VH-VL binders against q9h9l3. Designs and how they scored, part 14

Target 1, 176 residues: q9h9l3
Amino acid sequence: PRKMVAIDCEMVGTGPKGHVSSLARCSIVNYNGDVLYDEYILPPCHIVDYRTRWSGIRKQHMVNATPFKIARGQILKILTGKIVVGHAIHNDFKALQYFHPKSLTRDTSHIPPLNRKADCPENATMSLKHLTKKLLNRDIQVGKSGHSSVEDAQATMELYKLVEVEWEEHLARNPP
Below, E stands for the ipSAE of ESMFold2; O stands for the ipSAE of OpenDDE; V2 stands for 0.75 times the mean of E and O plus 0.25 times the DockQ between their complexes.

## First folded at step 1 (VH-VL)

Design F1l (framework fv_fezakinumab)
Fold by OpenDDE, second read of step 2:
Structure F1l (fold): chain C 176 residues (1-176), chain A 119 residues (1-119), chain B 111 residues (1-111)
Amino acid sequence: as target 1 above (176 residues)
Amino acid sequence: QVQLVQSGAEVKKPGASVKVSCKASGYTFTGYYMHWVRQAPGQGLEWVGWINPNSGGTFYAQKFRGRVTMTRDTSISTAYMELSRLRSDDTAVYYCARLDYYKSYFDLWGRGTLVTVSS
Amino acid sequence: QAVLTQPPSVSGAPGQRVTISCTGSSSNIGAGYDVHWYQQLPGTAPKLLIYGNSNRPSGVPDRFSGSKSGTSASLAITGLQAEDEADYYCQSYDSSLSGYVFGGGTQLTVL
């Protein structure tokens, strides 16, 4: 079986009116929740909105941040060949300007068996926070300091592990 | 062999309650959400709510909250829908329907249970 | 009154092509949720006709087809036959209601 990693990214606003979501932090954990990567990342464009309330990113974090191109290379090296687990992961990949093979991608925001376990509609898009609380009895993304991408990545991996066997079997029978 | 068998027609007075049953066979009852959909005579389909047979969790359409109760007995693979404080406009054929795993369509329907509410 | 809007009735002669529209909003079809179609023959329960916007279950003739664009979906029937006379319903999911929704239904008459 292929190795799995979970990824979570934090974005800041760049471009006109800060409407462009640019990668500012990326965290990657392995199957056991060990941190493989956790770096602040400097976007190529001027930051207009740090979105601190959600991202947890502040100006001081950008002082020694890793340039985007360098960080992207480091991240892709880790992801290559892995099954990548994330929540609403298309946003992470978009920010990375990278798209992982669909057959090797697992999005916990679109796994019906996971929603069933949480007594949610099968096709509903539930938040990571809600699923984590419901299924893991754990509070994440608390306070006003913004999200922790490490915490979110770990939660995402734990959620996926709850349905891993069933979902992998389904995917084997029904490749995306 | 995969089917949903519903209870027989009911005639009720206004203010009464009705409980319709739906027995599943040919598949794992707890593996699929069970939904209820009703259809008034000559009218369209109206979604009532769903139950997760595995956990017993439910969610009802706003229109029916406070009057509808969905339950299940896993030992006999049977889902129940109870509607209370019946009124004339509750007269309808009530269907149980299985929701598929992944695509969110109703792939299996019962034959329906006619509930008539009249004074 | 239905969340999804369908024409009340459509008609066609045998062999003709007919289409049934299903108009939703940004909280259902426009939100990216799939549209499914059901055929209901007189005195019977609805039967799945199209799932996932354009897929046909086993046993459904290829003269039935579905499509989706924007906030609307459409069911097309080519080579209309007498046995196609029925009511047709579109169905989707609405995020604002956290519930499943149906169209008002369309009665198809074969002339």
Scores: ipSAE 0.088, ipTM 0.711, lowest interface PAE 3.3, mean pLDDT 93
Fold by ESMFold2-Fast, scan of step 1:
Structure F1l (fold): chain C 176 residues (1-176), chain A 119 residues (1-119), chain B 111 residues (1-111)
Amino acid sequence: as target 1 above (176 residues)
Amino acid sequence: QVQLVQSGAEVKKPGASVKVSCKASGYTFTGYYMHWVRQAPGQGLEWVGWINPNSGGTFYAQKFRGRVTMTRDTSISTAYMELSRLRSDDTAVYYCARLDYYKSYFDLWGRGTLVTVSS
Amino acid sequence: QAVLTQPPSVSGAPGQRVTISCTGSSSNIGAGYDVHWYQQLPGTAPKLLIYGNSNRPSGVPDRFSGSKSGTSASLAITGLQAEDEADYYCQSYDSSLSGYVFGGGTQLTVL
């Protein structure tokens, strides 16, 4: 079987009025939830808005952060050839400036069986926080100090494992 | 063939408006910001603003706010820049240029559109 | 007025070295924003020459190099050739303007 990892990224605001989302942290966990990668990442542009309430990122985290080009190389070496699980994962791939094959991508925000298990409409986009509370009875993204990308990546992997067998069978019969 | 094709030269009277087009081909139009940069005859490059073709969001240099409007049409991969209330000192070659988001530089430029404002 | 300061002209003979400076401030180059360089041949659009302070795009000879220190950057051209006659522009980002900024341009003459 092809190896599987889960990813979650945090972005900060760069560019005019902080409207541009730049990668500032990335966490990758393996199938069992063990951390394979977790680094703060220094954007090549000046950070205008840390978005700390959501990202959890502060100026102190940038002092020894890994420059974007180096971090991107490290991350892509981990992702290449693996099944990558994420929640609204297109945002993470956009921040990485990376194309991952659709056949190896699993987005827990767009898996109808997962929504069905959570008693949510199959085609609705549900938040990671909602699905995790409903299906795993666990609260994530609590408090005002920002999200933990490690916690989010771990929750995302556990959510996928709930539907893995039926979803992989569906994808084998209905390739993306 | 990766390219940006701009509309032809324009001659306008002071007080008029001009709308320049920039048609992208050979790459994913919504994957890059589109910027506009102008150059008056014999002068340097001056940044005007950008549009995100994916969202339609825009941002303009302070000097041009209230006079410039940037739009796009994703069905034909075309960006537009409209400059109103033209003055003689708006005479310039107007370039569209794409920006790789995380690198903050312009890697592909249109050939430019000369806009002449004269009475 | 340009936000980044470049000398208006520079000249050299074939085979010589020339350096073009680009001086910024604490809100742009001094804030850590990268400096990029463009070459503009007469009658043409600018072309990317150096990006990210010191990197060359495919097809740019190693005679062209860039560097950055403090609030300033420089473009060095070694082994100067006639086809290097052009205008050269530096470009960065300015946090106080929330915008992209260019130098005034430097006209290189090969004698």
Scores: ipSAE 0.000, ipTM 0.467, lowest interface PAE 16.1, mean pLDDT 88

Design F1m (framework fv_fezakinumab; at its last look DockQ between E and O 0.05; V2 from the best seeds 0.00; counts 0 for: pae E 10.7 > 2, placed apart)
Fold by OpenDDE, second read of step 2:
Structure F1m (fold): chain C 176 residues (1-176), chain A 126 residues (1-126), chain B 111 residues (1-111)
Amino acid sequence: as target 1 above (176 residues)
Amino acid sequence: QVQLVQSGAEVKKPGASVKVSCKASGYTFTGYYMHWVRQAPGQGLEWVGWINPNSGGTFYAQKFRGRVTMTRDTSISTAYMELSRLRSDDTAVYYCARESRYYYGSGSYYDWFDPWGRGTLVTVSS
Amino acid sequence: QAVLTQPPSVSGAPGQRVTISCTGSSSNIGAGYDVHWYQQLPGTAPKLLIYGNSNRPSGVPDRFSGSKSGTSASLAITGLQAEDEADYYCQSYDSSLSGYVFGGGTQLTVL
C-alpha cells in the first residue's frame, strides 16, 4: 500500500477580532479514503469567531474537543514519513504550526496537470469544490452547514489520484 | 450601491473633542465591521480602530486608547468616532471604511477596506 | 514611522512597467497576513486596488497586479498611463500591535 494520506483542517478565529486562524478540526484519510483521524480541536486561545458558515464548527463541538497540543502530537505522528496530500495545504500546516517536508507534500491547488484536466488555466488556483465537481462530478461543501473536513480530505485524495502517475514522474525529474 | 457618507469638516481648539459621523447605505450595516483611518496633511494613512455595529464591540489602536470612542446607531446605520483631548497633531482627514471579507479554503479569509467614505477634515488650531 | 516600508516615490514613462515594494516583518506580512493595496488620487479618498495579495476587484484593469513573498509584497503596474499618477498604499495586519498597519505610501509620477 502507498504511504500516502490526505489532510483537511477547519479553522476558527481567535485573537481580538478573530483574525488569527486557529485549528478547530482536523481530518486525515488514507489512500482509499478511510478515516484515520477526525477530531475537533480546542484552540489554546478564546474563540472569537467560529466561522460556522464555512468551517462547520459550532460552540457545542468544542465541549469535548481535544486540546491543541495533544491533537497536534497525534496528527504529527500520523503524518511523519508520509506523502501528505492537501488542497492549499500550506494553510493546514500553518494552523498545525508544523512544516512537512516539501518533497513529501502534494498540494492539489498547485498541480498544473490537474487544472489542465479540468479545463482550467494551469497556473490558476482553483477551489476544491470546483475541481471536485468538474473532475469527479461530485458536489461538496453544499448547504449552509459549513464544510466537512472528512469529505474535503477524501475529495482531495481522489483528485490527486487522477494525476498521481504523471505528477509523481514529474516530481521525480524535478525535485522540489 | 454601497455608500458611506461622512459629516462635514470640523475646526476645534486644543483640548476639545470632536465627533465624526459615518452613515452607511446600500448594505446591512450590522453585518460588517466599520473601521476608522486618518491621514494628516501630506502624510500617510493611520489606522485608528474598528467597531462591530452588531454588538457595539470596539478595538482601538494603542496610540488612541483613552482618547477615542467609537459608537453606532443601528436605527440610522450610522457609526461615530469621537476623539477627545485634541492636539494639533490630530489635524487630519478622518475616513470611515467598511471591512469587506471573503472566506476561502478551510475557513481562511481576506479582509480589506472597501468602500471608503470621502473623509472628514478635522483641524485643531489655537 | 510606518510599520510597512514603501519607497517614497517612483516614476515611469507612459507604457512602462513600474513596481512598488512593501516591506514588512515577521509580525505582519511574514506572519502570513494578507496584503492589500489602495490607490489614492490627488484630493480623493483611498480606493481599493488589490485585495488578498493578488486579487483585483471589478473595475481595476489587469495591468495592475500584486504579489507577496516572505516578508514583502509588491505592486506592479504595466502599460503605465497618465491617470495612474497617484499615491499607493499597502496595508496588512500586525500581530505584535494587534492592529492594522499601512505602508508609508508611494507617490507615483508619470513622466
Scores: ipSAE 0.030, ipTM 0.678, lowest interface PAE 2.7, mean pLDDT 93
Fold by ESMFold2-Fast, scan of step 1:
Structure F1m (fold): chain C 176 residues (1-176), chain A 126 residues (1-126), chain B 111 residues (1-111)
Amino acid sequence: as target 1 above (176 residues)
Amino acid sequence: QVQLVQSGAEVKKPGASVKVSCKASGYTFTGYYMHWVRQAPGQGLEWVGWINPNSGGTFYAQKFRGRVTMTRDTSISTAYMELSRLRSDDTAVYYCARESRYYYGSGSYYDWFDPWGRGTLVTVSS
Amino acid sequence: QAVLTQPPSVSGAPGQRVTISCTGSSSNIGAGYDVHWYQQLPGTAPKLLIYGNSNRPSGVPDRFSGSKSGTSASLAITGLQAEDEADYYCQSYDSSLSGYVFGGGTQLTVL
């Protein structure tokens, strides 16, 4: 088995209308939930919308944030060659401007056995908050002040571990 | 119930201007961007631009820059689109539509148009 | 011309499956922007049919489904019914235009 990490990113809005989702925080945890990376990241473009209710990002977090180009290099060194677990992970990879091989990607928003365990329709896209409450009996993303990407990455890894054996076997027989 | 009620049909001469209104109800008017989309008879949908009712900020499709002005009045929850120097090929139904968004936990989002007003027919003829 | 390419028309018999394509480029669908679909019945405003590539609003039957791959998206309608006769429009966002773009529309005829 390859090394496995879980990632969760927070995005702010840049560009016209704040439409572009730009990376503003990234957290990466190992298989046991230990933090490998957690940095605020400064987008190269002007921030139009902090999206604080979801991102937890405020102007103060940008003061000493790591510039995007430097943060991206650090993050990619951690991800390369590893199995990367995330929830709706395509958003994280897009914000990183990074392609991770599908064979090494695990998206907890698209794992039918995980939805079955949560008594949800197999092909529905369920939120991380809902799956974590149903399967781990844990409340995450509490309140209206934004999410903790560390908390989300840890929950995502724990959710994947519930179906890891079954899903890895499925992928071995049905390569992506 | 969320509703967008548009002003009635207009008939204009080439060179004139037209101002269409869109009155919102059933939600917080300043919380959602408003879009304008037009459709010429028998033709497809064409995006005109958006206004942020909170700030008054606007952005217009390149084709309409210099001829379109979008405004709003927060006291009556109404958005306006004014198109000047009208041509016969500006004949169209003009729709307002509210921007709806879905946010992922990461703050990433996508947006679409829902609901739509019923449209205002603007006829430009000599 | 429309920025996103759709076939002008498609037809099918009741009970059949039809698929409507929506082809974009690297600045819109290919850049990862989501695709939404609107249904327009004669004489009415467009109505949301599919949002975020594959999600259905309340009231839209599951015989309507959406998908996205690369620079293209597709709307599939199974169990075709007479009431489905309408124009269908895809929509996305284009980063080079910094604006919203629509397909040219597809007229569905139920034979």
Scores: ipSAE 0.314, ipTM 0.774, lowest interface PAE 3.5, mean pLDDT 91
Fold by ESMFold2, look of step 5:
Structure F1m (fold): chain C 176 residues (1-176), chain A 126 residues (1-126), chain B 111 residues (1-111)
Amino acid sequence: as target 1 above (176 residues)
Amino acid sequence: QVQLVQSGAEVKKPGASVKVSCKASGYTFTGYYMHWVRQAPGQGLEWVGWINPNSGGTFYAQKFRGRVTMTRDTSISTAYMELSRLRSDDTAVYYCARESRYYYGSGSYYDWFDPWGRGTLVTVSS
Amino acid sequence: QAVLTQPPSVSGAPGQRVTISCTGSSSNIGAGYDVHWYQQLPGTAPKLLIYGNSNRPSGVPDRFSGSKSGTSASLAITGLQAEDEADYYCQSYDSSLSGYVFGGGTQLTVL
């Protein structure tokens, strides 16, 4: 079995005026895009802003959501020892209160060969939506009901697969 | 009023340890990460690490790993930073700072430090 | 060795406009991470001036403004006043260091 997963998280606003991002959904898919984990997560702090237009999170999703401590344990068991692919993945790791080894981390927002395929500057940070449309001819994050973390994780894995051979060889020659 | 009140100045000898406190008030302590940032006399700001007061989880800048420990006591809304095996170049003002953040959407990253404590001067001298 | 590069000092007369640059790399500002700015008066803690590249928190005068482009950011101060004399720091996140990084600081002198 392939030892690579993709992760995407959705955040809600906590803290004063809802400015702090807290984890409220996490989806993990395997190399083939099969869902390994997809749970709504109850933050340990009070939700001030559900950010529903972007997050897709509503109050009803929190009623039976998995408490953060439990969800974190489940997620980390899946991530440990694996290559983890994400888009702007530092936000996901911060929300998980977790450090993943750099040698096992792949961030599709920071891969120059992927930008080159999209005819974008190598030093630009491109949105997942833009890269997915440009390189996979697929529209994600459509409408005003929020993002799907499963859809986004699947798109992220497919984007990485476009450059996987080149980028893995690059990282072998240039260890992070 | 959101406020961070830090412990008083410390004078230590090389090889000792120091523990600085930061008491939070005016907000939900466990809902925000706490950062520690230091500033040697006449020099710039240097990030030391963060603690999540809810879980107790920490992350330290590589320079300080093995010498720094960040803890908290949620019952009194207080964060702590302990630095061990002190050297003279650890002489600095140590600030706590609350992480504030806003998320607009994919690819947008907003996390800044507001407010800051007034700082705790730690002097390491023989 | 600050990760973000700022000029050590800038000067301006009252009423003038000054800018303070903050130059990073592809692992921080160039990777799209936000830039925040802090003002520090002598003997005091830093105070937030600008967050998220260009946003002013409540209570910061509109003569302070920020921008970001490519691998660099800039803080502009118009209508310079004597009380603006302070040290200014930019701050971002760096993926290669997995941590928060500051500029070396810029001492603003009002002539």
Scores: ipSAE 0.006, ipTM 0.575, lowest interface PAE 10.7, mean pLDDT 87
ESMFold2 (binder alone), look of step 5: mean pLDDT 92; pTM 0.941
OpenDDE, look of step 5: ipSAE 0.030; ipTM 0.664

Design F2 (framework fv_fezakinumab)
Fold by ESMFold2-Fast, scan of step 1:
Order: C-alpha cells, then structure tokens, then sequence
Structure F2 (fold): chain C 176 residues (1-176), chain A 121 residues (1-121), chain B 111 residues (1-111)
C-alpha cells in the first residue's frame, strides 16, 4: 500500500486548431489520499483551447505554471518504481510522454471485478463519476468550473482499494 | 421532478424575430449550462449555442453569431433563445438541453420537448 | 454537412445485432473527446442513450452498448426489438470549431 500512488491529469488543446492534448495540471496522492503533487503545468506549445469545462484550466493558471520539462521530471521521480493507479490512465501517460511498466499500472477503467461490484458490464469502460457514485455513494465532479484532479485522484485510489486484494491476487496468478 | 418545459409553437414571417423559453424545475437552475439545439424538418440535430445560467455568459456556433441571443432569468429558472432576421430555412424544432458533467466530459442528459418555429410568408 | 459521419440507415430483423458507426477526426473524437449517443423516437425529443463512450443511464437496457477507438465510435444494439426503430445520433466536442457536434443521424429500421 505505501508504494502505491494515484494520479489524475488535466489536458488543454494545443497544435493545429487545438487537436493535440497537452498536460496542464497533474495531481498525485498517496495510498491514504494525501496530496504528494499538485501543479499547473505550462505546455511547450501555444494553448489554443483551454477545455475549461473539463480541465478547469484558465489562462490565469498558466502565468506561474511549471514548464512541462521540469514538471515531467518531478512527476516521473514520484511515479518511478511505484504502483500507479489511475482511471483511463493511458491518457495521463500519453500526456506525460511516459511509459510506466504494465506490471505496476492499475487502471480502474479496466478492472472487471470493479465493474461487477457496480452491476455494470465487465468489459465496458465506466466513468469515474459513475463508479464513485455506485460504489462509494459519493458525487464527484460537481459544478460548472471543470474537474478537480485532486478529487479525481483521491476517488480513484478509494475505488482501487475496494478490489485491491482480489485484483493483486489475480495479477500474481496472471502476470501482465 | 426534473424537467425542462418549453414555450409553444410560433409562426413568424421572414425578417421577424422569435424568442423561445425553457423553464427548468426540479434542480438548481444555476448549477448546469443550458444548450440550444435545433432540428429542421426531416434533418439532423444542429447545435446553436449555450448559456451559463449562473454568470449569464454565452457562446454561439459561428453560423448563428450576429442573429442569436441567449439570456436567462434566475428568479423564474427560465432560459431564453432569441433568433432574429428569420429566414424560411430557420424553420425547425428548437430544443433546450441541460449539460451534465462527469470525469470524462459533458453530455446532454435532459431535453425539453421542443418548440416548433415555422417561418413562412 | 455533419461533422461526424454516420451511415444514413441501418436495418435488422428482431433478435439480431446491428452496429452504427460514428467517424470523426483529429479535432474531435481523435483529440480525446468522449462520444455520447441519443435515441430519437418519431415525434419525440432526443433521449440520452449512452454517455462517455460506453455508460448507460438508468433505465437503458444492456442490449445497448457503446465503444470508442481512435477517431471512431460505435453503438451496438443486440436482441433487436420493434421499439428500437428510431433515429440514432452520436455527439462529441470539436476543438477546431469550439462547438458541440452531432453525427448526421442513422435511421434504424426493424424489418
């Protein structure tokens, strides 16, 4: 449990017409939900679309944001060698331009026992909001100003804890 | 009961303006963005724009800029869409829809029944 | 000139499976925006059928499922029933237009 963290990233649109998803905020919490990292991150390319309704990112957050290369180094120091939990975590890793070993990755959007406990099809990709409401009786991502990556990372860790014993046993028998 | 109740059908002449209303009930009106979507007879859905009922902030699809105005009255939980300089091809059913949000994005979870606007001479 | 491309029609017999495709581009589905699906019965308002690619609202039977891959999404309907006869629309957000966008709609006929 002590070598496990949860991550959630927010992305903004860069590149031609905002087609590229670039990292603009990252939150990392420990097993108990305590914040280890939470920074706004300045993409190396011009921001075309802040995607504020989803990301919560506004131009004001970029004024003193940590440049991508520096933030990436800080984040990777936290993630390296740890079990990393996330929801649809491939998007976060893509934004970080990082490969985390599959054996140390836990994606709550692709854990069949978690969907079973929520009375959902095992092969469906369920939203974090839906799983959190069904299994933890908690509403997250409430409001109209975008999502809190801290709240999302905390919810993701709590969801994983519900299936941790069962899923770690499964992975030990079926190494990724 | 969570619902959106729209005003009744309108018949207008070319060049006139129409103002459609959408009254929300059963939830906190200012917590969710309101979208307007239209559908011409036998055609598909076309997004017009949104209003933030809390701030009054609006955003319109490029096609409608200069002709559409969205407003709201928080005291009666009602959103309005006014379309000016009407043409025959503005004939459509106009829907209001509530934007709901979750971890992946936003979607239109609640729709009004629609208001038919007919533009004819 | 719908931004997302759907086949204009699809048909199947009762009990069969049909799929409806929704093809986007790098500015919408390919940029990572989620896909939502709406069912429109004749003479009614659209109703949310699938949200965030694959999630069902309460009351939608598990015969309806959604998926997303790359720049495209798909709606699958198994065990077709007569009451499934309707128009189906996909929806996403387009960053280049800064707009919500819909597919052109697919008319499902249950033969």
Amino acid sequence: as target 1 above (176 residues)
Amino acid sequence: QVQLVQSGAEVKKPGASVKVSCKASGYTFTDYYMHWVRQAPGQGLEWVGWINPDSGGTFYAQKFRGRVTMTRDTSISTAYMELSRLRSDDTAVYYCAREYYDSSGYYFDLWGRGTLVTVSS
Amino acid sequence: QAVLTQPPSVSGAPGQRVTISCTGSSSNIGAGYDVHWYQQLPGTAPKLLIYDNSNRPSGVPDRFSGSKSGTSASLAITGLQAEDEADYYCQSYDSSLSAWVFGGGTQLTVL
Scores: ipSAE 0.000, ipTM 0.471, lowest interface PAE 15.9, mean pLDDT 87
Fold by OpenDDE, second read of step 2:
Structure F2 (fold): chain C 176 residues (1-176), chain A 121 residues (1-121), chain B 111 residues (1-111)
Amino acid sequence: as target 1 above (176 residues)
Amino acid sequence: QVQLVQSGAEVKKPGASVKVSCKASGYTFTDYYMHWVRQAPGQGLEWVGWINPDSGGTFYAQKFRGRVTMTRDTSISTAYMELSRLRSDDTAVYYCAREYYDSSGYYFDLWGRGTLVTVSS
Amino acid sequence: QAVLTQPPSVSGAPGQRVTISCTGSSSNIGAGYDVHWYQQLPGTAPKLLIYDNSNRPSGVPDRFSGSKSGTSASLAITGLQAEDEADYYCQSYDSSLSAWVFGGGTQLTVL
């Protein structure tokens, strides 16, 4: 139904040379942009690269961070049974080591009507930043502090709302 | 305080149209989706569709597409449901219901008292 | 006809425990969608009784409880009282129909 939430995650680098993306923050908002979840998360492995420039994550954020297994349980509880909206959401799910049903997933990076509205090629993968600027006239992911997963989740939800009616009807006729 | 007030009973002939109103009070009308549900005499509940009072966007059950139109007037916090080409099996009590949301989920927490629509020749 | 299946009627004596089942399928309850329950007293509009499977709104006695498992849900009423006599409806969402769906309703009679 319209039981809908938006999710955005920030990842840090773990494993050899920091090439493994591990969940370090997760934000979930409801349909109206209210924050349902926003926690720093402690990866199970040693952090090699905080990727602060993009993630906004610093070492100090990990001091009281929620252990991954606990956080994962909390997040899954929120997501279960809901329509989950995200941008390039497969990365978030991968970091969560959880995959939501495709029929209940909405990826704003793969919604042709959304791209069309933004005067972009329908089958192109556009960034959240670009779409947000074009369609919402809002600047996100600016400054030196890195990304805000709350802001990104809210933007993602707002973008989806622009094409919700059309897209849901499309999906009804063409279920994934 | 928080309530939905619906228009009065209607009697229509087959082929006619009916428009039922639902006025919201006690909360921000545009913050919550409004649903319509009907109940034929002695029968169960049947979902008709929803409207987003903020955008005016709608989504109808397949059964009613092409025959139902949901609208709203935000200035008076009122939702409308119009059903056209009425037939006898459209006789029912029509309810408006607010879809509430919180950290736990989404559900119909507020209902109007219903509007009886009778279709008879 | 209803997508969710409920027994048409149940009965119990005051003080007894009764249960109302709600059987769905893989496209609704089994798909992970929450189940809600509504109480409809004679001549009145439905009232939210249980939301999100097992939560009670304010004002709903703890005699009422809900559960969900697999493709089915259940409403339990303990310490049955005369005022519990009503129709009860379960509700969920069906992805195959793209619609909110209700059970056929269960008439509860208090003997």
Scores: ipSAE 0.007, ipTM 0.564, lowest interface PAE 11.6, mean pLDDT 92

